VHH binders against q9xw16. Designs and how they scored, part 67

Target 1, 132 residues: q9xw16
Amino acid sequence: MSGWNAYIDTMTAAAPSIKRCAIVGAADGSVWARTEADNVFKASEEELKTFVALFNDVTQVPAKGADIEGVHYVVPRTEESLIFGKKENTGFFAVKTKSAVLIAVYEGPNEVAAQVRKAVESMQTYLNNAGY

## First folded at step 6 (VHH)

Design q15 (framework vhh_6fv0_2)
Fold by ESMFold2-Fast, scan of step 6:
Structure q15 (fold): chain B 132 residues (1-132), chain A 119 residues (1-119)
Amino acid sequence: as target 1 above (132 residues)
Amino acid sequence: QVQLQESGGGLVQPGGSLRLSCAASGFTFSRYYMYWVRQAPEKGLEWVSTISTGGSYTYYKDSVKGRFTVSRDNAKNTLYLQMNSLKPEDAAQYYCAKDYLSSGWPDYRGQGTQVTVSS
C-alpha cells in the first residue's frame, strides 16, 4: 500500500464535503499526511500536540472546546476515541486509533456532518484492524 | 415530526435563579442526547449544556459550569435546566435541541424561552 497520503485520498473520495484533513501521530501530534494544494490543512505542530493530548481525557473537552487551524470549535459532547465540534457552517471530526489521530474539517449542514463522520469512523476501523 | 416546547423563562435580577423545561414529542426521547443552546440579541447560537440518554453524563460550557445543572425525566419526556447565580451575560433566548442522527450536533425545533437578567 502507498504511504499515508493514500488514506487521505480515500477519506476525501468517500466524503467530498471534507475540505481539509490530516493523519497525525497519537503520541505527539506529528503530521504523517495532510491535504495539500488548494485544501492545505494548516494546523501547527504545537497546536496538534495540544489537540492529540485531548484524547487523554475526552470528557474534559466540552467545557473548553478545541482549536484546529487557529479556529475555536464548540464541542458539545465527546465519545470514546471521538472528538467532534462545530463553528457555524464549519465542523470537524477527529478519531483516535492505536497509533494515529485522524482529523477531518468539513463545511455544510448536519446531513453533511453525518456523511463525514461515517467516512472518518470507517477509516478508524480500517486502521485499527491494520494495527495502527 | 419532532416537537420541542420550552418554558420557564422570565425576568430575574443578577444572582437569581430560573428553571427551564422542555417538553419533547415526536421521537423516542430516551434514546437521544439532548442539548440546551442559547442566542443573545444580535449574536449567534451558543451551546450551553449536554445530557446523555440516561442522564449519566453531563457537559457544560465553561462559563456556566457550577451554576447551571441539566437534568431529564425520560418517563415525562422532559428536559430541564436549573440556572443559579444568573449573570447579565446569561440573558438570551434559550432553546432545547436533540442530537441530529450521528452528527452529534443539535437540531433544535422549539420556539425558545426568553431569559432576561436585569433590574
Scores: ipSAE 0.552, ipTM 0.782, lowest interface PAE 1.6, mean pLDDT 87

Design q16 (framework vhh_6fv0_2)
Fold by ESMFold2-Fast, scan of step 6:
Structure q16 (fold): chain B 132 residues (1-132), chain A 119 residues (1-119)
Amino acid sequence: as target 1 above (132 residues)
Amino acid sequence: QVQLQESGGGLVQPGGSLRLSCAASGFTFSRYYMYWVRQAPEKGLEWVSTISTGGSYTYYKDSVKGRFTVSRDNAKNTLYLQMNSLKPEDAAQYYCAAGYTQLSWGDYRGQGTQVTVSS
């Protein structure tokens, strides 16, 4: 089937605390691959279109926060091509490549968050090197 | 030059077993996550298993849990996949891959070893 689902599997294997994740198009937020079944990533097309547009100017995001799967996250700061947020014991990391945005939602403390961040940044590097 | 060379594939009947090996060279094997991925005819690449740098943590695709076991020998720069209770759905070209940044599988991949399951 979809070759992109293999990267979802790789990301969740490397960071088991990722509860849901997706790879979406940077231009429009179209879903290329996502976790499925009981861990399906449930963001709407309109939400994802809004979310990927945040990468057009990440410096504005801390003032507004970000919405993923109908959950509003506080975004304490951003970095170039990286948006991350927290809501209680839940958080996310999202990174932009040339053509894609990787989004990983996790649950757990700060030690877990660091592992998830490394996982998404590693995949970002791989996809950029592959021309995505 | 990074090289990964798979071996151990072959033809088995359903319920049979095979042990795959991957010989690695050209990089510091013990620093990297290792992966087994497979590709059946007319299908995309499918992740099968991951093993951590020291071998303490292993991860498996749901459909192979309990049947496949991944392991590694860092002294020999070799990755293994023990496959038991093989099913027709397991027939594929099997590749090993290295994760140079935890999730960079696909940067370096071997030529693969063919697994055929038929009666």
Scores: ipSAE 0.000, ipTM 0.100, lowest interface PAE 17.0, mean pLDDT 82

Design q17 (framework vhh_6fv0_2)
Fold by ESMFold2-Fast, scan of step 6:
Parts: C-alpha cells; sequence; structure tokens
Structure q17 (fold): chain B 132 residues (1-132), chain A 119 residues (1-119)
C-alpha cells in the first residue's frame, strides 16, 4: 500500500484549519489521496487536469484566477512552485513537487493561512526529498 | 518603486475612535489584496485585517471584529482602517501592507503610524 492517506492526515494534523485537501499527479491531476466524508475534496477530474497545467506557467494565473471544487479563486500572485488564492472566507495553497501537486483548501483569516502554507510547504519539502 | 504611506494615528482614550489612511503608489493598487498589520512594543507583527482587490471581501482578527472596518478607494489608491471602541490592547504601530500571507514580513509595508490608547 502506498500510504498516501498518511500524508493527508499529517497535513491536516499540522494545520487544523485545512477544510479539505488532496495530493494529485502533477502530469494529469489524478487523485492519489484526498480528504473524505464530511471533508470530501470534490474537484472533478477535468478541473484538476486544468489546475495542474497552471504550474506550466504560474505567471499567467493572477490575470485569470484559478478554479477548485467549482469555486473561482482570486490569485493575487504566484511563486515558481506555489499557487494560492482567496474567495470570501476561504482560500487555498497549492504546491508542486517533482511528481505531485498538493492542494489545501482552508477557511479563515491570514493568520490561519500562514499555518496552512507552512504545513503544505513542509510536506512539499518532505515529498521532494522522498523522490516525489 | 512600491511606496506605502500611513497616517491618522494618535493618542485616544479607551472607547475612542481613529481613522487610519494609507496612500499607495508604484504598483497597480486595484489588483492587490491589501492588509493592515500592527506591532506592539516588544511583540511580533500581528495581522489585523485584509481587504480584497475590489473591496467586496473583508477579514478581521477576532479581537477587532465589530470594532474595526477596513475599506479602500481604488480611484485614489488609498486604504483605510476605521477603528472604533479602541481598547488599550489595540495600542501599536500600524502598517499597511501588500503581499502578506502570514509570512514574518510582508513583501511591502509602510513606515507605520503610531496608535496610543490611554486614559
Amino acid sequence: as target 1 above (132 residues)
Amino acid sequence: QVQLQESGGGLVQPGGSLRLSCAASGFTFSRYYMYWVRQAPEKGLEWVSTISTGGSYTYYKDSVKGRFTVSRDNAKNTLYLQMNSLKPEDAAQYYCATNYWGLSEPDYRGQGTQVTVSS
């Protein structure tokens, strides 16, 4: 067994304000693991394929925003391997590793966002070091 | 060159009000989320409020909800913070900022304006 759900559990334990998250393939947006039940991550296959393709040129994203779970997010800026956005009282952080994209949707203000970003970036570092 | 200039700070009694302003230049203000952050003596930088690009979405630190109101005027490149029912715990240097997502320092912030609350 791959144990991908253990990484989801690690991220949500590190940042309890994460409402939903997923680990998806960077090449195709295929879901490797996601939150489920009351916290089910609902993005469609086509939406995720479109989303991961944004990492091919992150500089274009602020002009268009990004869609996750049918919600359009305003993306104020991007970094080379990081896309983040806001919509009302919700936001997301998405980071790219060698072979994966980690997406975390959270609810709350900037102080909460900082904790979520740290959790996602820590996992990004771990997975890159593990060869993912 | 990004520049942010805060004004409107001062000394007020508990329960008083102040309106802070921030004049922005050197970037396309209307396309950026804006933030108010504060720092009290011997404390770290603390997030206070966020406002979206068009002003449609606002967020506040729990302790200031219902007392503070953030707004912006994109035609004037100006950010505002209306502070009502001020408490001693609100005393701090207040900064307007942009590109702040809970990092230790925002990419850009002004020199700040001092708010003192005392009887």
Scores: ipSAE 0.005, ipTM 0.153, lowest interface PAE 13.8, mean pLDDT 82

Design q18 (framework vhh_6fv0_2)
Fold by ESMFold2-Fast, scan of step 6:
Structure q18 (fold): chain B 132 residues (1-132), chain A 119 residues (1-119)
Amino acid sequence: as target 1 above (132 residues)
Amino acid sequence: QVQLQESGGGLVQPGGSLRLSCAASGFTFSRYYMYWVRQAPEKGLEWVSTISTGGSYTYYKDSVKGRFTVSRDNAKNTLYLQMNSLKPEDAAQYYCAADHLYTSGFDYRGQGTQVTVSS
């Protein structure tokens, strides 16, 4: 799979409040693309493997929360292919496609969170339609 | 409560232009990011554009950059999408959307407006 960085660029352009994001394999959490340089997405391979496994049963996640980049997030609720978390002014949205999990970490109030969610869900729809 | 009504669609030739409008009511329009999304008959729902509360920030799907311009008039509670250089792949039902502050997803209240691009 080449050119995955273009999807990172599309999401960050749609929602500038995204501080870091990544596209990882749904089966193993392997990183396909991520933000770089000053906005490098930092999550270990072990953490990502654990995180993507949460999509095997999202109904269990709100009771335990989720860890991204060594930060523990409260997960208020989940949807079929969506996990989102909050910790103070920081949050994330993660969506699963057929082959990938898109993770976007943002900073800001709930008002900007809506924009981040739309960017991530739009990309999820696009990738699913493309067979990913 | 929230109502969104799209208009301005129609049949246009490739390379033509259309301007879509979305009349909003039932919420404080000026406090919400607004979106344009579209859906072709055999395709999934696709995000097209986003505009910030005051209009200072706009974002576009890569395939429409340079051709589409989103704008808003907060005094009239109206969202616009100016579409230039239309291509056959732009043919779709277009919807405007406003997200809840609780991130509950797109809130479609209108029927959308259909855009057909053909010769």
Scores: ipSAE 0.006, ipTM 0.127, lowest interface PAE 9.5, mean pLDDT 81

Design q19 (framework vhh_6fv0_2)
Fold by ESMFold2-Fast, scan of step 6:
Structure q19 (fold): chain B 132 residues (1-132), chain A 119 residues (1-119)
Amino acid sequence: as target 1 above (132 residues)
Amino acid sequence: QVQLQESGGGLVQPGGSLRLSCAASGFTFSRYYMYWVRQAPEKGLEWVSTISTGGSYTYYKDSVKGRFTVSRDNAKNTLYLQMNSLKPEDAAQYYCAAEGLWYSKTDYRGQGTQVTVSS
């Protein structure tokens, strides 16, 4: 739905260093909204289904890492509702709400990562408070 | 100011052991996840290990799992890495990092501590 695209726009406005992002269903990885055109989020439905299942037991993730858009990321640690990873000059933050998983892929140095994390966590709080 | 000072590196034979230390100052150490990262000339910067704020959760790169043990002493503001069964591939400059100071090329790091593994 187009309504969910407004949240994508809000996150990318808050953290312009987000290169690609998506909002997907927590139960099945179905895409609700994603960045489009030249910044299209390219993860397959099957990859996303596998990715959201990682939130069923985040403690197992650091040993194996995580795959997004065919890129394997090192995940140095997790929280109950947060998975983040790094590969060279790229990284991601993914947070789980009641019904959704927000995924943001970025490129840049440490201060950029901090800004992206704040934007994603702010949206997580908003959606949880809205019942999502 | 935030400061991280690594020590304990050296030259060992394959199968040997080393214990690295990282002395932290300028921030509330006990409130941060801590990381060990390493860089060899022929490789990029690699994450090695993570330890939670209280030490209850630890994570390791697959290739070091079972050989390395990370720990911390919050009273001393010190992070440790016990390295056993060292392999030639472990030779690198080792750095510590605090969460919020993600390991990137722009992260604040000290000089690190050099680990060499002889044949």
Scores: ipSAE 0.118, ipTM 0.471, lowest interface PAE 5.0, mean pLDDT 84

Design q20 (framework vhh_6fv0_2)
Fold by ESMFold2-Fast, scan of step 6:
Structure q20 (fold): chain B 132 residues (1-132), chain A 119 residues (1-119)
Amino acid sequence: as target 1 above (132 residues)
Amino acid sequence: QVQLQESGGGLVQPGGSLRLSCAASGFTFSRYYMYWVRQAPEKGLEWVSTISTGGSYTYYKDSVKGRFTVSRDNAKNTLYLQMNSLKPEDAAQYYCATSLYQGWSPEYRGQGTQVTVSS
């Protein structure tokens, strides 16, 4: 979906430290839009289906962690509609809306992570208000 | 100036118990998530447990779930880790940690307290 690519562009403009990101369907993990070319988001169909199902009960996620793009992330805590993880200098933030899950993978220290979180939460608010 | 000071480590036999404490100062303790992390000599740093600001939510690494209990006393600026049924695999340097930002790799960590499990 080319229309959804504009939302990818908005998030990466707000937080340039996002290396790869995607917008996927909350029900099935189907990709609506993702970064491409040298920044291609490489998660498999089965991995995304498994990942979005984690939002059915986020409190169970910290015990086992989460997998994105074949990388296993430690998830030390979750919030109501937010899963985030860290592995060395790489991390991710994922937020759920009514119909979508936004996933952003970044590299950098906690200051960078804070900027990325703000960008994905801003987009989450926008999409929820738009009925997505 | 953020300061974290762990205590309570020691040598125990397999199946034994220890209670770790972390005294926090230099920040508004009650407004931050707190973490316990550990490092064994042959392993990297690993996350063990998390507790929310008010203590309502706690999270554990799968291998310690049911054996370890994290708690906090915001009036005393103190974090605790009750460790029961200790196994040799739990032997490590244990650190109290926090972050002024959201993340797993907190920028503030104590000096640690050593836990050894052997007979």
Scores: ipSAE 0.241, ipTM 0.636, lowest interface PAE 4.6, mean pLDDT 87

Design q21 (framework vhh_7pa5_2)
Fold by ESMFold2-Fast, scan of step 6:
Structure q21 (fold): chain B 132 residues (1-132), chain A 120 residues (1-120)
Amino acid sequence: as target 1 above (132 residues)
Amino acid sequence: QVQLVESGGGMVQPGGSLRLSCAASGFTFSNYWMSWVRRAPGKGPEWVSTISYSGGYTYYADSVKGRFTISRDNAKNTLYLQMNSLKPEDTALYYCARDKLYSGSYFDYWGQGTQVTVSS
């Protein structure tokens, strides 16, 4: 079992509205850790490889959107190390570190989105400081 | 480039109604969640309502729930706020805002505001 699961547990404890999340390799989309069981993160390796490649030029993403777990999300805008999307009451935040990409899928109103973003950005800072 | 221009404010008696409009330009309006925020004289900004990019989901402050209705017309790049059963406490400058974080509290662009005054 991966030691990386402890980071997923930390994020979900900080933002209980995260329905599913994963930590994947920034270079190849390889899964380091993901939520399991009733909250299993379902994205394929090929989908994740495509997704992490979006961080090579985030300015192109709002025109095309992004696919996670077979769901197409509208991406209204991006920041240098942040891609987020919304599809009605469901959304995601994805942040890039030096070596990893964190993806959190949530469901709920705007207050929930703010808490989820804070949780993933806090973990991004932690991982960057840890050399990842 | 990004512009948000509000209109439709005015003076009404308590119990009256007004419909606010916000004309958006300089961005793909249909890709953004949008909000209405108000500011009464001498007070900080108060979030009023938010609508999803498709219009399928709406959220309201407790102070306006049941009285106000937010809507949008993506073909016309226009956001609306239908205000019914207006109270003196609704007197404020009403701003159209582009919702940066889908949170009702983090906005990256604001309009100039339209004044709503409710008085007897």
Scores: ipSAE 0.000, ipTM 0.147, lowest interface PAE 14.7, mean pLDDT 84

Design q22 (framework vhh_7pa5_2)
Fold by ESMFold2-Fast, scan of step 6:
Structure q22 (fold): chain B 132 residues (1-132), chain A 120 residues (1-120)
Amino acid sequence: as target 1 above (132 residues)
Amino acid sequence: QVQLVESGGGMVQPGGSLRLSCAASGFTFSNYWMSWVRRAPGKGPEWVSTISYSGGYTYYADSVKGRFTISRDNAKNTLYLQMNSLKPEDTALYYCAKEYLTGSPYFDYWGQGTQVTVSS
């Protein structure tokens, strides 16, 4: 498999509860790959630039929350390279690698969230080992 | 079967221009990101540029930014690379690639390439 879409396919196969996801550049939020068609990831260029900048200081994020696809998420806490949020029955996990940010939006209960987190963190490890 | 056929290469003087084309078949062209990749003699493949399936996003290697423009015509299943202000270091065999983005561990292209030579 060639291209960044193969990583999108790998994450969605590992966690079918992912509704939309994307791989974006860590420096500028430029989209490298995303889900399309019925599952199109619909974040604006400006929103993604703002979102990836949150990784410059994740400790500030819980006080303000985070916006993805025009939806404001409550961020209960962060880790060094992980931001996650909740909004009713939806949520997201975003992780930073050396040169990318992986964002996965899901819908479902907390049990589903655990599977999504595992898929995203596994891909983060793989990409970091590959030099991204 | 995926097939990519590149054309438009040739010999040109430094500062000149060339326009490359890639005719795609065997897949739904409008659903895929497309890239240009080049290979100079004795070197591995070097990513040049990528365009999203809709044409809304374009990306360029630092070495070609401001000089090259990638575009596509989904109705004609064709990818283009407009190359301006060519330099001797742009001399390479240029390939059209489905879904290749720089640094990906997976790399596929199905074309024979088109030769670009920049010399006086």
Scores: ipSAE 0.000, ipTM 0.146, lowest interface PAE 12.8, mean pLDDT 83

Design q23 (framework vhh_7pa5_2)
Fold by ESMFold2-Fast, scan of step 6:
Structure q23 (fold): chain B 132 residues (1-132), chain A 120 residues (1-120)
Amino acid sequence: as target 1 above (132 residues)
Amino acid sequence: QVQLVESGGGMVQPGGSLRLSCAASGFTFSNYWMSWVRRAPGKGPEWVSTISYSGGYTYYADSVKGRFTISRDNAKNTLYLQMNSLKPEDTALYYCATDYRSGLYEFDYWGQGTQVTVSS
C-alpha cells in the first residue's frame, strides 16, 4: 500500500479486534495515517496534541485517565512508552516511538487485548528500527 | 503493598457447586479489570473469566460458559466466581489476577490460589 497506510493495514491484519487505529506525530499529534471509511479514527487534532503530550510524563496519567475520540478511558497504570486504557468492553493501546505515537482502539476480552498489544508493540519496534 | 487472597475452594462431587472469593487490598480495586485463571496438574495456565472494573461486562472461556458466573463487589474490594455444574476437568488451582498488563501469561498481580477438586 501507499506510504504510512501500509503500517495501519499491517496492524489491523495482525489483530482483527482493532476497530480503529492511527499513526500520529509524537511532537504535535498530526495524523500520518489512520483507518478510514466505516472504521475512521475520529480524534480531533486538538485531542491528539493533548494525548501525545501525555508521553512527556506517563506517571501522571493514571490519576486522570486519557481521552481518545471523545471517550474518557481509565488508565490503570502506564509503562515507559506505553499508555493503555479501558472503558467497559473497549480499550486502547498507545505506544511512542522516536517520532510517532501508534494508537489502536479495540473491543473485546483480554485475549484480544493481548493480540492488539502484540501487534502495536511489533510495529513500535519496526518503526524505531527504521528511525521513526 | 498489593495483596490478592483467594478462598472458597474445596472438594465437590460432579454436578456440585462452589463459590470462590478474592479479597483485594493495597490498590484501587474499582479501577482494575479482574480475572480468574486456573492451572491443572501438568498443564499451563488457562484463562477462565474476566470482569470489567464496573462489573458491566463479563467474559468467559468456552469451557465454562453457562456454568460459571464472575461478579465483583467494589465496596468490599472482593471478586467472586460462582461455579455450577462442576466437572472433573474443572479440577485445578484457581488464581485471582489483575489484567491491566493484558495477557494470561503476563498479569502484574496474582494471588496464592485456591484448590478446587471435582471427584466422585
Scores: ipSAE 0.000, ipTM 0.181, lowest interface PAE 13.4, mean pLDDT 82

Design q24 (framework vhh_7pa5_2)
Fold by ESMFold2-Fast, scan of step 6:
Structure q24 (fold): chain B 132 residues (1-132), chain A 120 residues (1-120)
Amino acid sequence: as target 1 above (132 residues)
Amino acid sequence: QVQLVESGGGMVQPGGSLRLSCAASGFTFSNYWMSWVRRAPGKGPEWVSTISYSGGYTYYADSVKGRFTISRDNAKNTLYLQMNSLKPEDTALYYCAAGYSELPYGMDVWGQGTQVTVSS
């Protein structure tokens, strides 16, 4: 986990509407880094293992939705390496890299959602280019 | 007790082929991404290839792309690496690992390895 929190800091600086986020292993959902203290990302090991497995067939996700931190999100659609969800004034973006899944939970209107997506996709590109 | 047992290594001439196998036990194989990692004499570990839970996604190191093919059989709890057009630079002890070996968080289990020697 050492050093991975710098990427968390980079994403939250780029999109301040991110309330909680994490970088987890694509294989099993093991946490590499997450926001802490008042912004602690609370997903359980079991929930994260289930969540990262959704990337094996993203086309099935809109029919069932996705659970993060015990909250059920409606997933309107997916893209090959992107799952995003909505619940009232909250939402998430999750992107898969070669080795990791980046998850960002945000609160706010559609304008902030666009900023969060951009921040997460920028980090996805960076990590993929770095071989992660 | 989690175990990974590699096999299929041997000595081949440049341009030859080998197929490695990794038999997994003690965990739910179909729930894990699997990787092949190699270690050449005097060097550190080098990631070779990774395959997703279902086999729908595969990734390769640039040094082996186009020559190696990773696959899996979840019914048999077995991981494979088909190695074609082998080069002397491919000489190494080959390990299978659960997860992405480049960033192995979660289950990070390596077997004893299987030796591949490519020599003329």
Scores: ipSAE 0.000, ipTM 0.119, lowest interface PAE 17.1, mean pLDDT 81

Design q25 (framework vhh_7pa5_2)
Fold by ESMFold2-Fast, scan of step 6:
Structure q25 (fold): chain B 132 residues (1-132), chain A 120 residues (1-120)
Amino acid sequence: as target 1 above (132 residues)
Amino acid sequence: QVQLVESGGGMVQPGGSLRLSCAASGFTFSNYWMSWVRRAPGKGPEWVSTISYSGGYTYYADSVKGRFTISRDNAKNTLYLQMNSLKPEDTALYYCARESIYTGYAFDIWGQGTQVTVSS
């Protein structure tokens, strides 16, 4: 059953502070793979569809924030293919590839956040080079 | 223009108190975790304290726990450090810093610093 799940495993191994993560379709937010069991990524299909649409104009996101797993995150700023959010001691990084959005939720301070960002950006580069 | 401007430093005797302020401009202050970092002459930077964007979480270096209090006023775009029971070892240039989540460093924007000197 490994398909896209192998990429989830790669990201969580690279940054152990990732609590939950997912790979979803950039066009519709459909889940391709996610963490399961005790660390299941719990975002609804409606929430993910709304979330991936934020990448249509990332410059508007800091004014409104973003919602993942029913949690509202403050978004301090964005880059063209990157949305970052904070909710006190928790946060997320989301990066867009040609056809996917990678979302990683973590807990910890900014030093931990830097490791999580590196993990998702490495996967973003790999998937873009693979045509995804 | 993105700026952090510190004030409130000065000379104080051991056991004294000072309150540092940092005025932020050019970005949405209430969206960022903020920190105080100090540098003594001839030494590298030492992290002192961090506060979450809402003020709900605060963290302190072991050397200052129980003596320093970090706080913020998001309506005034201002960060504070209340320093009590000051020691000669607290003598340093104190920087206000915005926490970075994009560059791989803990801080992406620093102020010019405010000097704190603790001596008899």
Scores: ipSAE 0.006, ipTM 0.252, lowest interface PAE 9.9, mean pLDDT 85

Design q26 (framework vhh_7pa5_2)
Fold by ESMFold2-Fast, scan of step 6:
Structure q26 (fold): chain B 132 residues (1-132), chain A 120 residues (1-120)
Amino acid sequence: as target 1 above (132 residues)
Amino acid sequence: QVQLVESGGGMVQPGGSLRLSCAASGFTFSNYWMSWVRRAPGKGPEWVSTISYSGGYTYYADSVKGRFTISRDNAKNTLYLQMNSLKPEDTALYYCAKDSYLPGQYFQHWGQGTQVTVSS
């Protein structure tokens, strides 16, 4: 079988507008895999711990926004297992599975955002079906 | 309507080669990861290989690494599997699968399959 980096490759290839992404543990924000080199996902361990804790009560997130890679995003609304944010031409989608949180940062117009969301949600479904 | 049509199977002797093709229609082929999955008589489905939508990433089952090569032609909406150094253990019905991510827990098959038989 493949390691977690193969899942990063899967998401990035499905939506090329993803600039950086990561798969982290839902309980503690520990990094299981992330984009590297020119597309390195830069979030600190403390930021990720704070971020994954947002899924404990997503209803509070729109009032405060969310921080990823030191960037503060406006979160217009949330769903039970989905947080997404916007800052000008940049945005993110984050989804929670049983054991993981997938985070994808992208740049581009709203049409691109829809493609990124689909890629992230497809991977969420795959991982949930896999027991993760 | 998603449609996948596999072809290129046949009978070959051990050590021989075959090239499988999958003609895709009913969706934007270049936007999806594609896989080859096989089913041998009396066994469950086994993932064989996966290729990213752009062709930049390829993955192979350990049983076929170094012998099989997956590729795609997005202009022709076609997926390929070049099979070299075939073994009797490769005998199976081979399926083309859309929107398959990685090996493990779930597979969806949209094609009817093409039979590969490796025997004397």
Scores: ipSAE 0.000, ipTM 0.138, lowest interface PAE 14.0, mean pLDDT 81

Design q27 (framework vhh_7pa5_2)
Fold by ESMFold2-Fast, scan of step 6:
Structure q27 (fold): chain B 132 residues (1-132), chain A 120 residues (1-120)
Amino acid sequence: as target 1 above (132 residues)
Amino acid sequence: QVQLVESGGGMVQPGGSLRLSCAASGFTFSNYWMSWVRRAPGKGPEWVSTISYSGGYTYYADSVKGRFTISRDNAKNTLYLQMNSLKPEDTALYYCATGHYDLSTYYDYWGQGTQVTVSS
């Protein structure tokens, strides 16, 4: 493959309501690929390191919320490999694979949120099956 | 664990006012969106109002807009609903819940409810 950018392109094509997204290393939050230019994903290395560490104990996350791109999101609940959050008309879905965390930030009501979640979970399944 | 305890309900005549309170414990209240949801006899749950974790944004159902005001005190872990110009159709059990305006996706925890009766 020509690199991880192809997976970013696949996700944004599948769910047009995704405004920004990234694929980062599960161990350290290092960026493997992200949206760029007008849709640049702006999280710092320190913020991403903190964020991926949330997957070590997702049960603590609803009490604290989560920070992405300097924005604090309320996290209403979590699942084993899924963290999602909401702030007004924006939200995110983040899923963990063996080696990666995929983060998608969207804008819109819960109908578009469901579409974004499906796109993120489909990519999670693909990456897990590919050994990542 | 997570606890939501509603209070302030009661009987009131049409045109009257009541203030509901919801005391939260077992989670970091200031990090959660909070909502009021009501259930009238023989009906399903109806979303009433939502407030963001900071209190900066509020949302209201069309049926209560202009009459009800949602607010919160994060220092006291308490959610409020000020209900003015009450109507008989406001009669319901009122629940405090964590989450956004979409009951199917974002609501997680519910309280036991407090009864509001608007009559005579």
Scores: ipSAE 0.000, ipTM 0.157, lowest interface PAE 14.1, mean pLDDT 82

